# VH-VL binders against Rho GTPase-activating protein 11A (ARHGAP11A), part 16

Target 1, 191 residues: Rho GTPase-activating protein 11A (ARHGAP11A), of Homo sapiens (Human) (q6p4f7r49to239)
Amino acid sequence: VPFNALPHSAVPEYGHIPSFLVDACTSLEDHIHTEGLFRKSGSVIRLKALKNKVDHGEGCLSSAPPCDIAGLLKQFFRELPEPILPADLHEALLKAQQLGTEEKNKATLLLSCLLADHTVHVLRYFFNFLRNVSLRSSENKMDSSNLAVIFAPNLLQTSEGHEKMSSNTEKKLRLQAAVVQTLIDYASDIG
Key: E = the ipSAE of ESMFold2; O = the ipSAE of OpenDDE; V2 = 0.75 times the mean of E and O plus 0.25 times the DockQ between their complexes.

## First folded at step 8 (VH-VL; framework fv_rosmantuzumab)

Design g3 (from g1 with light chain T98I; at its last look DockQ between E and O 0.67; V2 from the best seeds 0.00; counts 0 for: pae E 2.04 > 2)
Fold by OpenDDE, look of step 8:
Structure g3 (fold): chain C 191 residues (1-191), chain A 123 residues (1-123), chain B 111 residues (1-111)
Amino acid sequence: as target 1 above (191 residues)
Amino acid sequence: QVQLVQSGAEVKKPGASVKVSCKASGYTFTSYYIHWVRQAPGQGLEWIGYINPSGGDTYYNQKFKNRVTMTRDTSTSTAYMELSRLRSEDTAVYYCAREYYDSSGYYDAFDIWGQGTTLTVSS
Amino acid sequence: DIQMTQSPSSLSASVGDRVTITCKASQSVDYEGDSYLNWYQQKPGKAPKLLIYAASSLQSGVPSRFSGSGSGTDFTLTISPVQAEDFATYYCQQSYDIPLTFGAGTKLELK
């Protein structure tokens, strides 16, 4: 189910955001200091159980461990019918990362202006959340670079898991992470 | 010293109920999941279910779903497992176990175990 | 349910030997690059003791002569060199799906 077909909540300053994202991020707010947040998926069996409850509209996230909620967030983006960062922008985004720092940031943000409004709202909301997590990196050890490495595959939905590792593959992965890192660092300027 | 101490051996008739206790000490009781596992004489291990740190969420093996109830008392740092409508096949050593987690997450692995409670169900 | 098959069911070894126990899952227990497979040691009349979690992570306090490897459906526990206190029954356990399930166990006996 595409995210725009899911239940949405009105969030001040961000617009209509999928309710799941709002609930999940809100639940994690008290746990953003957790070391290694998002690094692991947590308990698979509990992840499955939580997903089922969420799918049935049960409010269960408030009592769930942070790592399980984190796992659900990763899974949420990964299981979208299409990557939330559209495939048609991938090439341009990756090329932008090969520019100088200033040009890279500008180009990446300009490309984000090509996103649909509803996508911009969701990404702005989520990346601002990740930015807040990264600001606590002295405690949680999850700076924007670490978070970017974790979320790039989920947000871009690359099929590299089926590709043989090569120097080119590694470069692509680094560029993908760089895209996500830029979006985290400049979350408020997306769109 | 982190440990789980369980209640003593039980002898029950078929159809009866049993409630086993598991008292935790040496760690923050309200931070860990508690699982229950049993082992029939000379047999392997069978997972029964778990209860979350707050006690508000449980998940039971479907095999026991209608007969098992897990609870926990924060004030006494004690977890409980009640099994009803006992059968001879329920004869086993019952273990409570703490679920391990680290900074990376949960693994549904059990790092601390009670000493076990022997349940004998016989007519 | 995921069935866990251990082999062998029993084996004899001498102190100093290298021992390998195999655990096979009826389906993959991998999720997002991690293997949800644990190993336990149990001695008679005692509760199981966690040795390895996440297929290859050594539990704190467990001697380095214990090691775990594998992914997907095939896993191994290796003890090298075997010590006198290592003669016990060993169980693998999957935590990928409900219900959590254990292997039937492998009894390591002194030759």
Scores: ipSAE 0.752, ipTM 0.885, lowest interface PAE 0.8, mean pLDDT 93
Fold by ESMFold2, look of step 8:
Structure g3 (fold): chain C 191 residues (1-191), chain A 123 residues (1-123), chain B 111 residues (1-111)
Amino acid sequence: as target 1 above (191 residues)
Amino acid sequence: QVQLVQSGAEVKKPGASVKVSCKASGYTFTSYYIHWVRQAPGQGLEWIGYINPSGGDTYYNQKFKNRVTMTRDTSTSTAYMELSRLRSEDTAVYYCAREYYDSSGYYDAFDIWGQGTTLTVSS
Amino acid sequence: DIQMTQSPSSLSASVGDRVTITCKASQSVDYEGDSYLNWYQQKPGKAPKLLIYAASSLQSGVPSRFSGSGSGTDFTLTISPVQAEDFATYYCQQSYDIPLTFGAGTKLELK
């Protein structure tokens, strides 16, 4: 189901955010010190069980292991029918990251101004959560660069089947991570 | 020493129920999921389900059609599996097993097994 | 349900031999670059013992003569060289989808 059709919760300072996203991020905040948060894999079979419970409105995330909740977050973005970062902006976002040091961040954030208001609210909420995780990197070992590498495939998925590993494929992957890192580091400036 | 110790052998008639215990020692009971697996005589292994000892959440193989209930008592570090409306096909050795994980995450392999509880269902 | 097909169902070997056991899943058991396939050894009257998890990761305390390989749907357990204590039944298990399922087993017998 599209993310704008999901149940939403009103969140102060951010507006209406998908309830799953609020529940998952809130549950993970109590475990923000967890080493390898988002890097460690959760149980694949438990992810399926948790997803079923979440889809039926059950409040089951508070008792789940943090790595299982983190896995659900990655899956949430990866499995949206339409990517939350609109696919027609992906090429421009990658090109923005090829600019010089001071220009690349500004261009990336300027492109975020093309996003619908609802999408901006959700992205600000989620990327501010990731920024908070990165600020605890001394404990959890997950800085914004690490988080960007993990989330880029989940947010900037363009097509099925990985291209062969070449110098151009590696460059594209690094640019995708750079886009996500900019959005984490400048989360409050999105839109 | 990390161990799972199960209750003794059971002989039951069709239609009865059985409750098997699995006592953990040598590790933090609530930090590891417990799975139940059975093995009929001369046959392979069949997964029954799991329980999270921390919250008590369970998941059951649908083959058992709500005949199975898994519980735990954290004060005694003991997991339980109850199977009701027993049939002759339920004759098997029943194992509890601890879910393994490492620094890279969870792969739902079982590193510690109980010794098994033999259940015989006969008229 | 994911069906796990092991072959052979039994084989005979001498101490010192290299043996190979295969396991085929009815669908891929890969997720995010990992293969959710585990191997166990079981001796008569005993519980199974974990040998290998994630297709190729050797469990602590398991001798290095055991190795696992494969991805997707096709997996292999190799024992080289076979020792006297290795005569047992070997099971593969997928942990990708509910219900968790096991292969039917491969009995390794002394020639």
Scores: ipSAE 0.517, ipTM 0.787, lowest interface PAE 2.0, mean pLDDT 88
ESMFold2 (binder alone), look of step 8: mean pLDDT 93; pTM 0.951

Design g4 (from g1 with heavy chain S103R; at its last look DockQ between E and O 0.65; V2 from the best seeds 0.00; counts 0 for: pae E 2.1 > 2)
Fold by ESMFold2, look of step 8:
Structure g4 (fold): chain C 191 residues (1-191), chain A 123 residues (1-123), chain B 111 residues (1-111)
Amino acid sequence: as target 1 above (191 residues)
Amino acid sequence: QVQLVQSGAEVKKPGASVKVSCKASGYTFTSYYIHWVRQAPGQGLEWIGYINPSGGDTYYNQKFKNRVTMTRDTSTSTAYMELSRLRSEDTAVYYCAREYYDRSGYYDAFDIWGQGTTLTVSS
Amino acid sequence: DIQMTQSPSSLSASVGDRVTITCKASQSVDYEGDSYLNWYQQKPGKAPKLLIYAASSLQSGVPSRFSGSGSGTDFTLTISPVQAEDFATYYCQQSYDTPLTFGAGTKLELK
């Protein structure tokens, strides 16, 4: 299902956000201290069962283990028909991260001004959630760098086939993570 | 010490029901899924389903879904499996098993097993 | 259902030997770079005991002479060196899809 066609909830300060995203993030807030949140795998068989329930409009997240909810959240972004960070901006975002230290953050945030307003609202919501997770890194061991590595492949997906690991692929992955880390660290400045 | 202790052996007639208990101790009962697995005489292991003790959510192997019910009582840290409309083919040892997880996550491996409950179904 | 084929069904070994047990899944059991394949040891009259999870991760308290390898559809449990207490039946189990399924078992007998 396309991103804009999903059910939405009105969230104060953020606007209309996909209800699944709100449900997942609010459920995970109760477990924000969990060591390795987002790094630890959820159960594959339970992820499939939970996804089926969510796709059919069933509430199911409040009792699910945090690593299962985290796994669903990663899948949500990975499996969108079109990435929420538009593919035509990916190369520019990677290029922005190759600039000097101060300039890379500014350029990345300026590129976010090209996003549609609805997309900006969703990204602000989600990246502020990830920022909150990173601020608890003394307990959960998940700082913004760690979260960026995990979410980069979920957010900066392409329609091309998979590529083998090489030095060029490794550099691309590091730049993708740097983009995501900037968006986490400066979540309130997106758009 | 962490352990699962199951109820004793059962002998039943075809068409009856059985309810096997599995009492957990030494860990937080609601933090781990419980699976049920059976082993017929001279045969391998067969998965029946799981229950989340937190909230009671279940998933059943389709082979059993019309005949099996899994429940739990969090106040006694006990999981239950009820199998109805018993047949001679249901003769087996029934195990409860705790789902394992580590710093890398969940792989649906079973690290703690009950001692098994022998069910004999005979006319 | 994912079928799990173990071979051999039985084997004999001496203390000190290296033994290898194979497990083949009817389809890949990999998800996001992890293999959802576990190994158990079962002695007569006892419940199974977890040895290896995620294809190659050794469970706490299990001797390092046990190791697992493989990915996709082809997996191997290795015992080296075999000890007298290792005679038992060994099962692989996939956890990629429901129903969870086990191999038929491999009985290791000491010569």
Scores: ipSAE 0.513, ipTM 0.788, lowest interface PAE 2.1, mean pLDDT 88
Fold by OpenDDE, look of step 8:
Structure g4 (fold): chain C 191 residues (1-191), chain A 123 residues (1-123), chain B 111 residues (1-111)
Amino acid sequence: as target 1 above (191 residues)
Amino acid sequence: QVQLVQSGAEVKKPGASVKVSCKASGYTFTSYYIHWVRQAPGQGLEWIGYINPSGGDTYYNQKFKNRVTMTRDTSTSTAYMELSRLRSEDTAVYYCAREYYDRSGYYDAFDIWGQGTTLTVSS
Amino acid sequence: DIQMTQSPSSLSASVGDRVTITCKASQSVDYEGDSYLNWYQQKPGKAPKLLIYAASSLQSGVPSRFSGSGSGTDFTLTISPVQAEDFATYYCQQSYDTPLTFGAGTKLELK
């Protein structure tokens, strides 16, 4: 399903956000202290069931385990027709990560200005949520770096499963994670 | 001590119904999914379904979908499985089991089991 | 349904031996790098006992002589060295898709 074809909700300060993201993040808000949140995807069978219900407009997320909701969020981004971080920006984003700290942050955020407005809104909303999760890292053990490692493949949709691990592959993964981490840390400045 | 204690053995006629109870103790009952599994004499294990912590969500094996009902009573920390229109092939030991999750939130296995309830369906 | 095929159906061993039991799924039970495959031990007249979850994670309280390995469709439970209390029936179980399914079991007997 195309990103724009999904039901959207109007969220103050962010704009129109896919309703699923809003519902999922809202449901997880009370569980952001959960250790290892997003590290595991929970029950696969329940993920399937939940996805089906969500697709039919049934409000079932509030009673779902946080790990299942977290799994659905990862799946949501991964299953988008195109990566939420567009492929044409990937090279530049990765190069930006090889700059000094200040330049890296500045370049990454400048590149985010090339994103479509709607994408910026969605990413700002979601990365702000992840930032909130990371701020609870003393409890949940999920700092921005950990979250970045988890979400980079989902947001950039890199086909990791078919490539042999090499030094270059590892470097790429590290840089991808760095991109996501920067966006988490500076979520409010995206776009 | 974390444990699940099930109701006693049942003998039923074909066409009848049976309701098996599973009482939980030693842990937060409302935090764990409960699954039901049965085992016919000398046979393997067959999954029946699960009920979520609140009791508001169930999923049944299609094989039992129209005959099985799972419920929970939070006040007594007890889960129930009712099987109707009993057949001779329903003769088995029925187990309730707690779904396990680790610190990372991995859900997949059954770490605590009831002692089993023997159901005999015979004319 | 995902069919779980265990091999062998039965085997005999002596205390101190190394025993290997295999489980093959009719399709992959992997999801996001995790294998949704568990191993149980069952003794006569008793409920199953969880040994291994997520293909290779040892359940708390289970002796280290038990180990699990594998991914995708092929999994292995290893007991080494076998102890007297290990003679029982072992089951693999997938939790990747509904209905959840078990292998037919492997009976480990004393030689």
Scores: ipSAE 0.813, ipTM 0.905, lowest interface PAE 0.6, mean pLDDT 93
ESMFold2 (binder alone), look of step 8: mean pLDDT 93; pTM 0.951

Design g5 (from g2 with light chain T98I; at its last look DockQ between E and O 0.68; V2 from the best seeds 0.00; counts 0 for: pae E 2.3 > 2)
Fold by ESMFold2, look of step 8:
Structure g5 (fold): chain C 191 residues (1-191), chain A 123 residues (1-123), chain B 111 residues (1-111)
Amino acid sequence: as target 1 above (191 residues)
Amino acid sequence: QVQLVQSGAEVKKPGASVKVSCKASGYTFTSYYIHWVRQAPGQGLEWIGYINPYGGDTYYNQKFKNRVTMTRDTSTSTAYMELSRLRSEDTAVYYCAREYYDSSGYYDAFDIWGQGTTLTVSS
Amino acid sequence: DIQMTQSPSSLSASVGDRVTITCKASQSVDYEGDSYLNWYQQKPGKAPKLLIYAASSLQSGVPSRFSGSGSGTDFTLTISPVQAEDFATYYCQQSYDIPLTFGAGTKLELK
């Protein structure tokens, strides 16, 4: 379903956030020390079972293994009908990352000012969660660069087909990760 | 060291129920899902379902839904599978098995198996 | 349900031979770069023993003469060279979707 049609929770300082996202992130906070939290694959069969339960309004995340919750969180963004980062902004976001070091961060954050208020609230919530994960990287081994590589394909959706690796596709992947890393590192400045 | 020890063989008549136990030792029982798999005489393997020992959450193969119940007792590190309304087709060896994972994640392979519990259903 | 088709159903081999067993899934069992396909060995009267997980990863304690390959729908277990203790039935199993399903098995008879 579209993300604005999902059940929402009011979260202090962030606004209205999809309840699934709040439940998943708060459950994962209890496991923030887990090595490879978003890198390790959860069980694919349990991911499907959990998704079915969540889709039918069942609470079950607090007892699930953290890697399963992490997998469901990645799937949530990947399966949105429209990417949470609007497709119209993807090219501009990638070009912003080709600027000089200081300029690329500012340009990326400036482009985030074009996002709708609801989208800004969700992105601030989620990227602050990812930043918190990255601050514990000495234990969980997930710094912002690692998280960016993992989440970029889930947040910046591309062609459904497999693209052959070329210089252009590798450059695009690096730029997509760089966008996400900037959003993690500067999460409080989004919007 | 790590092992799953199952309850002994059972002989039942059609319509009865059976409850098979699977006692874990040598590892943290609540950290690994337990699956149940059966094997009819001379046949291959058939998956029945799993239980998360931590919270007791279960998932059953639809073929067995409404006839199977999986439970656990964390104080004794024991998983249970109960199969009701037995039929002659339920004659099989029933295994419990522990999920496997490595540093890359969960693959739902089974690295530790119980010795099997033979169930015979005959009139 | 994902159907798992194993070939052959049985075969005979001599010690030293190279043996290949195939497993075909009715749909892809790949997820996020991994193949959710496992191989087991089962001797008569015993529980199955895990040989290979994730299509090609060798389980600890399993001899290196066992290897797995493949992706998507087509998978292969290779035993080279076959040893006398390799007499058994071999099963593939997909763990991509509920219900978990196994191939019908391949019985390796040592000549």
Scores: ipSAE 0.474, ipTM 0.775, lowest interface PAE 2.3, mean pLDDT 87
Fold by OpenDDE, look of step 8:
Structure g5 (fold): chain C 191 residues (1-191), chain A 123 residues (1-123), chain B 111 residues (1-111)
Amino acid sequence: as target 1 above (191 residues)
Amino acid sequence: QVQLVQSGAEVKKPGASVKVSCKASGYTFTSYYIHWVRQAPGQGLEWIGYINPYGGDTYYNQKFKNRVTMTRDTSTSTAYMELSRLRSEDTAVYYCAREYYDSSGYYDAFDIWGQGTTLTVSS
Amino acid sequence: DIQMTQSPSSLSASVGDRVTITCKASQSVDYEGDSYLNWYQQKPGKAPKLLIYAASSLQSGVPSRFSGSGSGTDFTLTISPVQAEDFATYYCQQSYDIPLTFGAGTKLELK
């Protein structure tokens, strides 16, 4: 299902956000202290069941364990027809990560200005949520770096998982994670 | 001590119903899924279904669908499995089991088991 | 349903031996790099005991002589060295799809 064809909710300060994201993040709000949140996808069978219910408009997320909801969130981004971070920006984003700290942050955020407005809203909403999760890293052990490693493949939809690991591949993965980490740390400045 | 203690052996006639209890202790009852598994005499293990930590969601093996009902009582930390329209083939030891999870997530693995409840269905 | 095929159905071993039990799934039980395959030990008159989860993760309190390996459709439980208390029936179990299914079991007997 195309991103824009999904049900959307109006969220103050963010605009129109896919309803699933809003519901999922809202449901996870009380569980952001959970150790290892997002590290695993949860129960496969429950993910399938939950996805089916969500697809049918059933409000089931509030009673689901956080790992399952987290898994659905990762799956949501991964299964988009196109990566939420457009492929045409990937090279530039990765290059930006090789700059000095100040330049890196500035360049990354400037590149985010090339995103469509709707995408900016969604990313700002979601990355702000991840930032909140990262702020609880003393409890959940999921700082922005850890979260970035987890979400980079889902947000950029890279095929690295199917490639043989090499020094170059490892570097690319590291840079991809760095992109996501920067966006988490500076979520409010996206777009 | 973390444990699941099940109700005693049952003898039923075909067509009857049985309700097995599983009392949890030593851990937060509302934090873990409970699964039910049975084992016929001299046979392997057969999964029946699960109930979520809050008791609001169940999933049954289609083989038992419409015959099995799983519930939880949080006030007594007890899970229940009711099986209706009993058949001789339902003769088995029935186990409740806690689903394991750690900091990495769920694996639908069962780390704590009840001692089992023997059900005999005979005319 | 995913069928789990264990082999052998039974085997004899001596204390100190290295024993290998295999489990084959009718389809892959992998998801996002993890294998949803567990191993249990069961002794007569007792409930099963979790040994290995996620194909290769050793359950807390389980001796290190137990190990699991494999991915996709093919999995292995290894016991080395076998101890006297290890003679029991072992089951693999997949949790990739509903219904959850078990192998038929492998009975490890004392030679």
Scores: ipSAE 0.464, ipTM 0.807, lowest interface PAE 1.2, mean pLDDT 92
ESMFold2 (binder alone), look of step 8: mean pLDDT 92; pTM 0.950

Design g6 (from g2 with heavy chain Y106W; at its last look DockQ between E and O 0.57; V2 from the best seeds 0.00; counts 0 for: pae E 2.7 > 2)
Fold by ESMFold2, look of step 8:
Structure g6 (fold): chain C 191 residues (1-191), chain A 123 residues (1-123), chain B 111 residues (1-111)
Amino acid sequence: as target 1 above (191 residues)
Amino acid sequence: QVQLVQSGAEVKKPGASVKVSCKASGYTFTSYYIHWVRQAPGQGLEWIGYINPYGGDTYYNQKFKNRVTMTRDTSTSTAYMELSRLRSEDTAVYYCAREYYDSSGWYDAFDIWGQGTTLTVSS
Amino acid sequence: DIQMTQSPSSLSASVGDRVTITCKASQSVDYEGDSYLNWYQQKPGKAPKLLIYAASSLQSGVPSRFSGSGSGTDFTLTISPVQAEDFATYYCQQSYDTPLTFGAGTKLELK
């Protein structure tokens, strides 16, 4: 199902956000000091069990290890039927990052104005959460550059992302990370 | 000293139940999942399931579903595994084991094991 | 269920030898760049002891003569040089999918 069809919670300042996303981010905020949050591997067998519980409406995230919740969060974006960043915008977002230093961020944020209002609300919520994680990088070792590398394949994934690394593939991956880093660093300006 | 200490050997008749205890010490009990593994005489290792001591969530190997129950008591830092409707094939040493954690994450490897509890099921 | 096939089932060696034990999974046990494959040593009457986790990471306190390698479906434990205390049974274990499964074991015996 599209993210619009998921259960939603009203979040002050952001609007209606998928309840899973609110629950996951809120639970991870209690552990924001965790070294390697999002980089550390979680338990694959527990991810499968937790996903099943979440799909059946069970409140289980507050008791789960942070790395397991982080894994679920990455999986959530990767497995949406349609990417939350519309696929039609991916090429333009990558091209915006090829502009000069002064123009890159402005062009990326201008492209975010093309997003539907609900998508903007969800992206602002999530990217502000990632920004908060990055602000604690002295403890958790996850600055915005690190988070961007980790989340780019989950947010901007294409079928070709499963190909062997080449010079063009590496350039595309770097541009994808640059898009995500801009969205983290300027989370309040999205939309 | 980080350790898991299990209850003593048990002899049971077919159809009975057994409850094995696993007392943790030297670490924060609720921070690490506890798994149960058994080993029949002269044989390899067989995974039974796990419990999250924080919250009590469990997951059982389907082979044992409907016969196994795992619980814990956080006030005594003790995990329990109960196996019901015992058969002679349940004769084995039963181990509790703690999940491993390091700076790179969780791997469902077992870094600390109890000494084992021998269960004999005979008529 | 993921079957774990160890080879050989038993092996004779002398102190000082290099020994290699293999473990093959019936399907890949890799997830997000990590291999969910662990190695244990077990001596008679004792609980297993963790040697290697994540295919190649050495557990704290385990001598550096133990090493692990491999990815996907094919994994190797190497002991070099073999010491007197290494004569035991060795098990691989996958933690990629439930039920967690172990290989049947490889008994390392004194030649």
Scores: ipSAE 0.435, ipTM 0.765, lowest interface PAE 2.7, mean pLDDT 87
Fold by OpenDDE, look of step 8:
Structure g6 (fold): chain C 191 residues (1-191), chain A 123 residues (1-123), chain B 111 residues (1-111)
Amino acid sequence: as target 1 above (191 residues)
Amino acid sequence: QVQLVQSGAEVKKPGASVKVSCKASGYTFTSYYIHWVRQAPGQGLEWIGYINPYGGDTYYNQKFKNRVTMTRDTSTSTAYMELSRLRSEDTAVYYCAREYYDSSGWYDAFDIWGQGTTLTVSS
Amino acid sequence: DIQMTQSPSSLSASVGDRVTITCKASQSVDYEGDSYLNWYQQKPGKAPKLLIYAASSLQSGVPSRFSGSGSGTDFTLTISPVQAEDFATYYCQQSYDTPLTFGAGTKLELK
């Protein structure tokens, strides 16, 4: 189901955000200090159970451990019909990462202006959340770079996992992570 | 020292109920799932179910559904498993176990075990 | 339910030997690049002890002579070299799907 077809909540300063994201991020707010948050998807059996409850409208996230919620968040983005970062922007985004630091940041953010307004709102909300997580990296050991590595495959939905690792593949993965890291670091400037 | 200490051996009649306790110490009780596993004499291991760290979510093996109840008391760092309508086939050693967690995540692996509680169901 | 089949059910070995125990799942227990398969050691009258998690990760405090390998449906526990304290029963366990299930066990005996 496209995220725009999901239930949405009105969030001040961000607009309409999928309710699941709001609930999940809100639930994780008190747990952002958790070491290795998002590093593992969690228990497969619990993720399945939790997802079923969420799909049925059960308010179960508040009582779920952070690792399970984190796993659901990753799964949420990965299971979107299309990557939240549109495929037609991928090449340009990756090229932008090969520029100098200042140019890289500017180019990446300019490219984000090509995103649909609704997508921009969702990404601002989510990346600001990730930024907050990264700001606690002294505790959780999840800086923006680490988070970027974790979320890049989920947000860009690349098929690298099914490809044989090569020098080019590795480079692509690094660039993808760099894109996500930039968006985390400059979350408020997206769009 | 991280440990789980279970209640003593139980002898019950068929149809009765038993409640086994599992007291945790040496770690943050509310941070870990507790699982229950039993082992009949001379047999393998059978998973019964789990209870989440906060006690608000349980999942039971369908084999035991409607007969098993898992609870937690955070004030005493104790987990409980109650099994009702006991049968002779329920004769086993019952274990509580903590689910392992490291920086790489959760694997539904059990790193800390109670010493076991022997349940004998006989007429 | 996922059935876990261990082989052999029992084996004899001498101290210093290399021992291999296999575990086969009735279906894949892999998820997102990880194998949800664990190994335990159990001695008589004692609770099981975690040896390996995620198919190949050695639990802290477990000697390096224990190793796990495999993915999908086929997994292996290797003990090399076997020590006197290693004679026990070993179980594999899948955590891919509910109910969690164990293999029937492999008893390692002294030759």
Scores: ipSAE 0.601, ipTM 0.836, lowest interface PAE 0.8, mean pLDDT 93
ESMFold2 (binder alone), look of step 8: mean pLDDT 92; pTM 0.949

